# Designs tried in a protein design chat: VH-VL binders against Arf-GAP with Rho-GAP domain, ANK repeat and PH domain-containing protein 1 (ARAP1). Part 7

Target 1, 186 residues: Arf-GAP with Rho-GAP domain, ANK repeat and PH domain-containing protein 1 (ARAP1), of Homo sapiens (Human) (q96p48r954to1139)
Amino acid sequence: ASMGDTLSEQQLGDSDIPVIVYRCVDYITQCGLTSEGIYRKCGQTSKTQRLLESLRQDARSVHLKEGEQHVDDVSSALKRFLRDLPDGLFTRAQRLTWLEASEIEDEEEKVSRYRELLVRLPPVNRATVKALISHLYCVQCFSDTNQMNVHNLAIVFGPTLFQTDGQDYKAGRVVEDLINHYVVVF

## First folded at step 1 (VH-VL)

Design ua4 (framework fv_ucenprubart)
Fold by ESMFold2-Fast, scan of step 1:
Structure ua4 (fold): chain C 186 residues (1-186), chain A 122 residues (1-122), chain B 108 residues (1-108)
Amino acid sequence: as target 1 above (186 residues)
Amino acid sequence: QVQLVQSGAEVKKPGASVKVSCKASGYTFTSGYYMAWVRQAPGQGLEWMGLINPSGGSTWYAQKFQGRVTMTRDTSTSTVYMELSSLRSEDTAVYYCARDSGYDFWYAFDIWGQGTLVTVSS
Amino acid sequence: EIVLTQSPDFQSVTPKEKVTITCQASQSIGSSLLWYQQKPDQSPKLLIKYASQSFSGVPSRFSGSGSGTDFTLTINSLEAEDAATYYCHQSSSLPPYTFGGGTKVEIK
């Protein structure tokens, strides 16, 4: 079920991103980077739901311990949290502009447009996008082991972050562009 | 200190075009600040027309003005231009340029030009 | 696309009284809302950025609050120099930026 709260209304941590995002990203970075199919494989439905409910209730009190939580349950909880944001990670107001930017044919112009759009995001959304894309950049660095290259991550996170049915190729292209150009965009 | 200085008042006939200039000083013109154009008809509210990035020349226009407005810049003179074509009486307004802050500030129109009155009458 | 609705459109206020102006967005804009003051025959002046952050040099009697769709500008104790029209402005998307219709504040 949706929280009903936008990113700006979430409980924030020391890095100015939602504690839920920090908890999940940190755990997967420590325990999940070499897990085959990370983010592609679904966690167990009831375990994922219980974890997400715990994080929504009080993320600061949730301590994910190595061996006590399956990495796929954590990755699924993160995806569901991001998908269920009422205003979305990229905001509903800016959603179309981000998708249209992905269609710019000139690569240098496209990258410049993404940098400009990032500055226009609310600070919490901008910080959260940067943290998430940084994490996905790390995930794909282990793609020889985890089998999740940039394209595979884009297929998963495009619909999740832009809240589409999975038919919108532009959403995946935005994610792919941000990962591929992480060093120059952020 | 930072300032934006606009060209003087214009009187135009319906169907003509007008080109208003806005000269920036006191900061690096191409450092990442954008320039917006906003107009205000007599006794009316503020209406955003569009935005230009002086560094790359990229532009974004309000749908209402799409096809009639063109924004350009000259980096050698630190000047942005707003040209509005096919003028109608309802285009009579004060036209403002405003610096869209980046870098050191969150998004804001922090510095405004003094305005240019454009009167369209036959 | 995003419409900003300000209320009231006009307010006549006694000096030292509290003034409250509201701005409602037709869809969520997070905290991407700004407030401007415009005095007669002058350019607009930035007061508040990112819904609640005062711009440099703005008197402490001005404050902003809100997020999502509902925003408020408050002048805690109106001074004579505050007679002006106030505009909200959203900047959450590059095309288009939109302004509210304005609220004119006059001294009684």
Scores: ipSAE 0.000, ipTM 0.433, lowest interface PAE 18.3, mean pLDDT 84

Design ua5 (framework fv_ucenprubart)
Fold by ESMFold2-Fast, scan of step 1:
Structure ua5 (fold): chain C 186 residues (1-186), chain A 122 residues (1-122), chain B 108 residues (1-108)
Amino acid sequence: as target 1 above (186 residues)
Amino acid sequence: QVQLVQSGAEVKKPGASVKVSCKASGYTFTSGYYMAWVRQAPGQGLEWMGLINPSGGSTWYAQKFQGRVTMTRDTSTSTVYMELSSLRSEDTAVYYCARGRYYDSWGYFDYWGQGTLVTVSS
Amino acid sequence: EIVLTQSPDFQSVTPKEKVTITCQASQSIGSSLLWYQQKPDQSPKLLIKYASQSFSGVPSRFSGSGSGTDFTLTINSLEAEDAATYYCHQSSSLPPYTFGGGTKVEIK
């Protein structure tokens, strides 16, 4: 059992996914898919912090209306939430195993390994990874407009999800692999 | 296990209002799932009317129904309501509630109520 | 608002034949397109999400494809139980959510 704000300590929706993730992903899917630099551009620090605080206080009561929130503030709140998880999205116990899987040379073996690692994640973490990667798959489908292809998303989310601060390129490879193989992995 | 149970058929006169209920069970009503109302006139296609977030009560309505439709919820009974006022004969339709699943793809409806027939004539 | 245009409106098909239904969006929606099946006197049922992902319990003969503005639902070998009206639905933009006009598939 970890001390702090792990995924299991969040307000969860019926599918075992944090409501904070629902709110942010839903808003960006509706309003942000064509926004240039989505997830790369940072929101205003104070607005992002206030939004994240309101989501942490009571995510179920937070209403993100089209036109009332800057998409960059919402995307930054989601990234900060995921980055700040004490045990991480992929868990500290499995972190190195995920990073090592990214180095498997045979692509079919690599995909098979990722499927095995997903079933070993706690249910909340596995559902959250699926929801997030599904969302990022949607984001990259609009890359001609938003300029966020798979590689660009991997640069942003690798350090965020594995808490590496950009120093470990393998983290980006895991994210890139999961997006590229979304249909066969999930 | 997830069930959406709607109220029974209604017969209304033109100019009246109708309030249809949809009781949810088998999941946490306020957990971030949305509830939509979709109607279908006899022999016609599906027409989206609006959406409510049961958690906070936020609503979105199709422009066609703006001013005539009101969606509300009662969290203590896990029930969503759709009230349509100033009824006309062309409002005769089966009215469905449908649960919105929004973490994977926003706006798809994974579970539907059985439908409520509302007849507007006499 | 995003308008969804389905074709054909009506199709009469011999059992075991391939059925193709198309849905065109008035603007790009990525892969945020869903397909529903509605049998007479029944509620709609979700078949496909994310343009190409089968919902739980849906027979493998149903498949979806496409992205952006052009989408297709395919029934690779029509069974008698597949006689129904099929609707596409976009999940990209709210308000409003929109449905296609529907395609009625009947067995010859």
Scores: ipSAE 0.000, ipTM 0.442, lowest interface PAE 15.0, mean pLDDT 84

Design ub1 (framework fv_ucenprubart)
Fold by ESMFold2-Fast, scan of step 1:
Structure ub1 (fold): chain C 186 residues (1-186), chain A 119 residues (1-119), chain B 108 residues (1-108)
Amino acid sequence: as target 1 above (186 residues)
Amino acid sequence: QVQLVQSGAEVKKPGASVKVSCKASGYTFTDSYYMAWVRQAPGQGLEWMGLINPYGGDTWYAQKFQGRVTMTRDTSTSTVYMELSSLRSEDTAVYYCARGYDEYWFDPWGQGTLVTVSS
Amino acid sequence: EIVLTQSPDFQSVTPKEKVTITCQASQSISDYLLWYQQKPDQSPKLLIKYASQSFSGVPSRFSGSGSGTDFTLTINSLEAEDAATYYCQQYYDSPPYTFGGGTKVEIK
């Protein structure tokens, strides 16, 4: 898929999520969950760029094999893909509403609001958020080994998914809430 | 407030080495941020020198500086260093550190360190 | 490495006039282009990301456009505080994330 395409314009797999997302998440789930600093450590920039270009051209033909790709290159490619989405994963139209939901102090009201917002997302975006948050929940389950707890993942993915400059910490709060409440919001 | 504070001005002789520091505060130094070094000769444009990942210490250097530049970090003091060896007069410049989020754009920038190389 | 060529090198402009600065890449960089503003004796400040998206707090008179190899920064109505040197920077390829040569904008 070309740069500048929306999430719905990407190549979709069997799970109705972009094949690029599926390929990267699957590889990291199989090979990267115990890798120290996963998503925090940068891959080799040239290898990451080449991988991302291959995935953008024809993700279905890209087969990531253990030992042939460094997990940090794959994780960097996934982050860059998500950050570069023109409308963002949570959409520009809903961005402020998601950020405002993170300020709700009552836990049950907050969870209910997130569920309502998820339903309002386009189907591909909703499925992709679910797949990504599920994956991040798995990553943090190995935090004793990989050193990536929920807070660390929120710092990485908040600005990435909401396309902020890192100045709005509410973005990280949304990611943290979705990981912590995965079972009840999805 | 996220801040980058650089070491003070340096005057060096040709052939010497200089080591400039950049101390970060207001965020977790080893989170998903990179540190870039960019220089600017008097009256000239910006020139990218290299990039370091403070978490692992991995570095990427511009070809022009390969073999003369070394970037390091000290996680206990939240400080990155840029050392340039075999100094020549054309290395006279203001040297900036800048925080890179997710390898993309650089914000904030340090205040700059003037390095003067003179005989 | 990707080379960025800016034009013009220098512009002297009357207040309220429209300023146009161009940046041309030696190869396609999609929309992976930043614009910076640098005032005398200050560090650079981010204005635009992804060729056309303004950073928070940037005045609406600044806008960016373009994709591929040809990019433009426009200041629709120049204010006195806009006297500065403007730089484009690409973040498409692996490092180096190269800068254009700069365009100095002065008030008449």
Scores: ipSAE 0.007, ipTM 0.527, lowest interface PAE 9.4, mean pLDDT 85

Design ub2 (framework fv_ucenprubart)
Fold by ESMFold2-Fast, scan of step 1:
Structure ub2 (fold): chain C 186 residues (1-186), chain A 120 residues (1-120), chain B 108 residues (1-108)
Amino acid sequence: as target 1 above (186 residues)
Amino acid sequence: QVQLVQSGAEVKKPGASVKVSCKASGYTFTDSYYMAWVRQAPGQGLEWMGLINPYGGDTWYAQKFQGRVTMTRDTSTSTVYMELSSLRSEDTAVYYCARDWGYYSYFDYWGQGTLVTVSS
Amino acid sequence: EIVLTQSPDFQSVTPKEKVTITCQASQSISDYLLWYQQKPDQSPKLLIKYASQSFSGVPSRFSGSGSGTDFTLTINSLEAEDAATYYCQQYYDSPPYTFGGGTKVEIK
């Protein structure tokens, strides 16, 4: 069965996030934290598409097993799912406000603004942002091995989450700020 | 030791296409690194053209070259190719391949360069 | 597009003197700036990453500093082998990566 397009229409797991997100994050946490270039490297387009289609049909029935899926195909499926959300992870209505918050020069004011903006997100979006940023914080903790520091993750996920063509530096700064301030924002 | 070895110099007429190769050795071609192409016109600075993922073959091109450039790879020979079509005199340059440590990162090793001359 | 402006375009320096090259970004790029050295008829070689971190094997006389929009590359005591063109590059924004115009350093 086909799943809905928006976050609110997805199957939700125990942490109130889409099962698609949970399955991908869980697999990468188990198998991909020491993979060099995780999230930077793209999987094979057709394998990524087939995996994403399976997840969209029935994410609960998809059990990713160590050694049976290439980690880059799973990470690409997650990025593509987030990129292709019709309303986006941060919502279309709030997108510019998030990007403008990244320009606040005072760090404490900036962090306070991010907390305020998180509260204004729909519950599923807020929970999904928290889960994703928590995961990316974990990924960068292994940066000595996987070579993906906060900056690298921000450049990858900025365009992904804000649905830009990669020309808007503010998108990356939002992601970088959320990872760097993870313990105080969430 | 990491080496990127490029094909030899080319002389082309305006309107023609050129295909430059870059053979990688000293590391696993499909692991952990992308390959970028950067050109340098005589007496000019460096200009980024695009990027290829050797594992999946996915590409990202600079807008200026979109529609004229094609990047491909052959995993069996650890080789990346850059083809530029509809050549103009302004395309006369040394073309470098460079290993991209991280997506949107720094170039740690460079090929020796390939001079492409477009003359009328 | 982030524009990088290097100064000076050219300088001729006596051996063992200090050389300072500047790179100015059109907008803040934090510390995501690289410095390359290119000798005549050779490919570029990475010297400095993250504005101030030396790449492996680079002599200690090379140092980088700066953040935001203003960056400098310093050669504390110029050696003959340092005659080259030096380029800055930003990697703050996603592609296109942009390079400065270059600074040519010659020995007197």
Scores: ipSAE 0.005, ipTM 0.488, lowest interface PAE 13.9, mean pLDDT 85

Design ub3 (framework fv_ucenprubart)
Fold by ESMFold2-Fast, scan of step 1:
Structure ub3 (fold): chain C 186 residues (1-186), chain A 121 residues (1-121), chain B 108 residues (1-108)
Amino acid sequence: as target 1 above (186 residues)
Amino acid sequence: QVQLVQSGAEVKKPGASVKVSCKASGYTFTDSYYMAWVRQAPGQGLEWMGLINPYGGDTWYAQKFQGRVTMTRDTSTSTVYMELSSLRSEDTAVYYCARESYYGDWAFDIWGQGTLVTVSS
Amino acid sequence: EIVLTQSPDFQSVTPKEKVTITCQASQSISDYLLWYQQKPDQSPKLLIKYASQSFSGVPSRFSGSGSGTDFTLTINSLEAEDAATYYCQQYYDSPPYTFGGGTKVEIK
């Protein structure tokens, strides 16, 4: 698959999520949960690019063994993959609706709206959002060591997942809400 | 380009309230993650008072000011307000608004010029 | 709340000399530390983010270092325009954020 292919066109695993997402998340879960600044720190640009290219060619065959890849290179490859999706993880069609849902003042109504919007996402997108937010929930559980609390992760992943320049606070709020309400929403 | 312009100096008596404004321009007001208020008493250091999210209106206050401070915003005028009640002589200070850079840095990158509030009998 | 302790409170330095300011956190804050410069009658100006990354437009003579609980701001060769008070600030956890007490640097 090419760098610009939609989520549905990616190499899919048994859980109906892109193999690239699964492999990167699995590696970071095994090796990176206690790494300071995980997802905030950037990997080396050329190594990240080569890794992402290898994952796009044949994600199942890429060797991600402890000590062979820096966790920051893997985390950067994952972020770049998600950022570069042509339709985005939350889809262009639903992007504004997700951002508007973050404005709902009543917390129970807000959570209910997010649950409704998740059901309306294409199956691959919905499964991928669930897998990613579940992973970020795990990352923040180690925030005393890795220094990446929910707020820190929201600032990193808001612009990444909604493809903003980082100035749209609503994107970060959606990510923060999904992490904070993971048990109820998913 | 990006700037924060604050209201003018105020002189208040003990027990009064003061409301300071901070008008943002040069960026989309509701896309900024937070706006902070920081004060500085004459010859003293910087003291963080609280944060407001311009979009949702959510606020976080330092415990020292909880119950006396209220932060609000008006999205139609791109203005943030900080109201401090039950003023004491110890509240004499320059009050600054500062924009919290949202994109990965969380730094206060743009500051207002400051508003001197003097509390005296 | 996380307390930041700065030292020294004051120093008078000859032009071109090296200036070192320290900031100590009451608990680990990783590299979530900012440094500001405040000149008399002016608003603070951001110098350093993430403990060691220079903000855009800041002269190369300013550098930050440290991680965890111990942080340092260094001015490699003091210039006349560097006479100011310097503050550290932590942004490790969700608010409240806190500032150090400040270090005043004067030209001798």
Scores: ipSAE 0.005, ipTM 0.456, lowest interface PAE 15.3, mean pLDDT 84

Design ub4 (framework fv_ucenprubart)
Fold by ESMFold2-Fast, scan of step 1:
Structure ub4 (fold): chain C 186 residues (1-186), chain A 122 residues (1-122), chain B 108 residues (1-108)
Amino acid sequence: as target 1 above (186 residues)
Amino acid sequence: QVQLVQSGAEVKKPGASVKVSCKASGYTFTDSYYMAWVRQAPGQGLEWMGLINPYGGDTWYAQKFQGRVTMTRDTSTSTVYMELSSLRSEDTAVYYCARDYSEGYYYGMDVWGQGTLVTVSS
Amino acid sequence: EIVLTQSPDFQSVTPKEKVTITCQASQSISDYLLWYQQKPDQSPKLLIKYASQSFSGVPSRFSGSGSGTDFTLTINSLEAEDAATYYCQQYYDSPPYTFGGGTKVEIK
């Protein structure tokens, strides 16, 4: 079954990341930072699918204005897009290496390893990871209102980005580490 | 007043194509709504054909019509078109356009055109 | 594709009586079901959205219920103007957004 195109095959925006990612992140930054359970709560299934199909056909032409889409539909479309990448955001070739890096006990060695792995990602993947983690850092800054702290975001995005079933805690650790060390890693 | 006004009745021979228009007024054509096409054969039920996003032109078609139907729009005239090719007698029906609410949680066709009768006969 | 089965196909009802129309989905569609009313030679009109929420301007005698695979449209006290064919439609997951076969309601 077709699950979508790799990141390098996507429409790229001005910041060299997929327009789908940029448009969804921008919308949630405008409308969704204070929404309780953002990214944890799911959008309506058919609305999410319709939105994702529109974004995949021509992301620049999709009409997204503040207040015009339910934030849970947009957040679910973004998660589904990232989950369904055939090669994954961190690439199939490097997936296990990223997961193993999360087990490094020395914090400075771990951060250094993540920097090395980011440089080895294709440019579009690297830019997309940076943009996404920057966005998640912003989301957790509103955790008093939205109830999505770093740990909660890691639970959601670990399985999504590494395409696991949620029982692989290493995936969550990678996401948590990248958010916590954003300034020094990127 | 939100209105959808469709083109007039058509009579076509088997194998021909028909193109039905649907002109929207009373709202911003490219904002918040998709446009769906639904047909109804005489004395029969409603059959969903597909929908179009007027902003981007994105389309979704029912598998039954895939390869025979094409939906397009012209934003300058706030008009949606539905073209059905390779017509057969079973395509005789009233064809409706309907505004499909795409904002927020809820889906639903809240405003409908008056319908266009397409008759396919030899 | 998801198939919707409506029952009954037809019913003739005395004014002020309760009308019940059922719609059964071939798979779970959560609450993503709509109900429409169509009078002869007229376009359909939306009555109920998200299985149980009345669309604006719809008389309170119309109500929807159900979830998953089994749904019901109820007209609590039938009025003469309610003579019409009623259709359910699902909008779960991905197109096509299929309709049920319809239920024709006539006044005795």
Scores: ipSAE 0.000, ipTM 0.453, lowest interface PAE 17.7, mean pLDDT 84

Design ub5 (framework fv_ucenprubart)
Fold by ESMFold2-Fast, scan of step 1:
Structure ub5 (fold): chain C 186 residues (1-186), chain A 123 residues (1-123), chain B 108 residues (1-108)
Amino acid sequence: as target 1 above (186 residues)
Amino acid sequence: QVQLVQSGAEVKKPGASVKVSCKASGYTFTDSYYMAWVRQAPGQGLEWMGLINPYGGDTWYAQKFQGRVTMTRDTSTSTVYMELSSLRSEDTAVYYCARGEYYDILTGYFDYWGQGTLVTVSS
Amino acid sequence: EIVLTQSPDFQSVTPKEKVTITCQASQSISDYLLWYQQKPDQSPKLLIKYASQSFSGVPSRFSGSGSGTDFTLTINSLEAEDAATYYCQQYYDSPPYTFGGGTKVEIK
C-alpha cells in the first residue's frame, strides 16, 4: 500500500526499473509468450489483487514459478500496477505531448518526435517504457500462436499506460508506433 | 450507475430507413467504452451488427450489413445512433445497444445492455 | 466467419436436474467462448467468459468447460429462475463476433 507518487519512488532493481515490472515481464517471457490471449485475458480478480499486494509490499521476495502462478493473473497484476501509477508511466506532464505526437503524418518526423520525448522522460520512466515495449515486441513475435498482434496489444496497453480520459485511439497509436519502430526509437 | 436507454418502437415500410438511438448515463463518451449493436428477430437468435468507439467515431460493421448500416454518436448528448437503410421484412427485430469496455470489444463481451427497440417492417 | 452450433435447440427439465448445453465451433477458437442467459422479454446477461470463468454475481451452479471446438455449459441443479434461452458467442478473432443459435430451457 506504501508506494510513492512517481515511478522513481518504487522498489528498483539493478536494471533501474521497478522490481514489480521486472518480475512480471520475466515470468511472462518465460511462461506466457505462447499463451493464447496473453494480456487480453483477465486473471481471477482475487488472485490478481493478492499477487499485486504481495508485489507492492516486497517484490524482491516474490518468486513466480511455472505451474504455481497463472500467466493471466501475472499479466493482470502488471497491467493494474501500470494503470494505477499516480503520475502514469509517460507522466501527466508529458501525456498530451505523447498523444499529439501520434498524429504526426510523416513517419520520419513522428519517430524523431518519439525519440525526443523519450529523452525528456525521467530515467526510470524511460527505462521502464523501453523494457515494456521490448517485452511487447517479443509478445507480438508469437502472435500466430498467442493471437496478440501489435494492434491487439495497442488496444490493451493504450488505456493502461495513458490512464485514459477517453483518448483511447491516440493512446493505442502511441503504443503501436513504439512497438513497430522499437529498433529505431530505443 | 450505468444505464443505456433506447428510443421507442418503430413501424416502417419496406425500402425506408430507421434510426435507433441509445442514450448513455452514468459515464461519459470520453471514458474507455465502446458501443455495439446486436439484433434479434422475433423468436430467433442474437445477431451482431457492429460497434462504434464513441470518443473517436471509429466503426466496425458485420459484412452482412456493410453498405446499409451507419453508426454515429453525439458526445454532447451521450447518445449513439444506429441507422439501417433499405429495410426489408426480414429486418423486423429487437435492436439492442450494448456497452463494452475499451479492451472488452477485443474480447467480445458486453457488460450493460439497453432495453431493446422493436423495429417492425411491414407494408 | 466462424459458425457456432448449439445443441439441443430445446429441452424441458424437471427442477433440480442437471442441464448440459453444447456449443461446437466450425474451427478451433481456443477458449474464446462466452455464455449468455436471456430470459423472456429481457436483454441478454453474461454468465461465463473464457469458456470457464464465471462473470461477477453468477450463481455457482453455472459452469463452463471445453476448449478448441467443443464447449459445454452446465447448470448443476436447475432452479425455476433458470428458465431462459442460452447463447454461446465466440470472440476468437476480430469481428464479426458470432452467436450460436440458442438453447431454450424450460421447466416441466
Scores: ipSAE 0.005, ipTM 0.449, lowest interface PAE 12.4, mean pLDDT 83

Design ub6 (framework fv_ucenprubart)
Fold by ESMFold2-Fast, scan of step 1:
Structure ub6 (fold): chain C 186 residues (1-186), chain A 124 residues (1-124), chain B 108 residues (1-108)
Amino acid sequence: as target 1 above (186 residues)
Amino acid sequence: QVQLVQSGAEVKKPGASVKVSCKASGYTFTDSYYMAWVRQAPGQGLEWMGLINPYGGDTWYAQKFQGRVTMTRDTSTSTVYMELSSLRSEDTAVYYCARSPYYDFWSGYYMDVWGQGTLVTVSS
Amino acid sequence: EIVLTQSPDFQSVTPKEKVTITCQASQSISDYLLWYQQKPDQSPKLLIKYASQSFSGVPSRFSGSGSGTDFTLTINSLEAEDAATYYCQQYYDSPPYTFGGGTKVEIK
């Protein structure tokens, strides 16, 4: 898709995830959980692009401080980073398999299939999926204030993580399933 | 049922300013949609001018207009405005407003509903 | 700014013939490309989003393909109502979201 490095080529931080992901998730967790429309609303394009460029150059040196950075710029930078991964977060090789798993009717078999697929992801991808879904689970816990329930997050992140145009309902279903079953899948 | 209705044709002299309106109906004006402005000179192609977020009023403009364009909105009337100053004969064009979803900015960006266009003629 | 170059600028074709329009970007834009149709004295209409995804209600004879710098819009069997000018537009990264110069398709 994009011109960026794959996950394995990124600077890695805590829990073997890209520092870019950690920085953005940490900032949103501290400053954005009660922001109405978090992840649905877009930041200013030029500010988002500059932030993403800074993170791509040296994420460890980027300091995101409360009050100095708009939460929508940070959330947009994270979505763009994930959207633009050349191999995708779920990998091109496994993309179709993840989408097909969302159609399993038996919930226990579906959850077992997701666990199997997670184990088969590269370690960095698996850790990043876990960190992201954990964060989205946290975001939806504040849905009374931020208006972003599980379904709303799935609509946003389905296309983002599976690099679709928003018309592929299976992508959203994967995200929704992972959030709803977080405690038993991870 | 979603509609964008633009103001009528304008005739201006060089150096004047023009303000074109675009009234939205059939959807929630301040949620999940930007409004873009695109122009087309007679016999020429489409030129992207800029974008406004009706929710917060944030704007993004094409450099081509050298700061001459200003986009605003009025949430009480669900109307977006595009004002172009220091008009030149080269600004003679049909000006369109168009709705652009940003549900997911990267995958959902496109202009799905367009206004009918406003002809602005600049002549001495 | 990203420049889009369309080819050909004009094409006159017989009904039922296949029409191919190309759009070339000055730098890689991944799949962030849109195709629009504009009939005389009308507003543009969205045909294809994300390089290859048909917008709802668009006839199946229209298809888009490509990625990176080279993109194609194909009309498999031209109908009379398809006489129009076709534009590509990129929405990669930051504005401006530039258009190609357009390709005019006429029936002969």
Scores: ipSAE 0.000, ipTM 0.464, lowest interface PAE 14.6, mean pLDDT 85

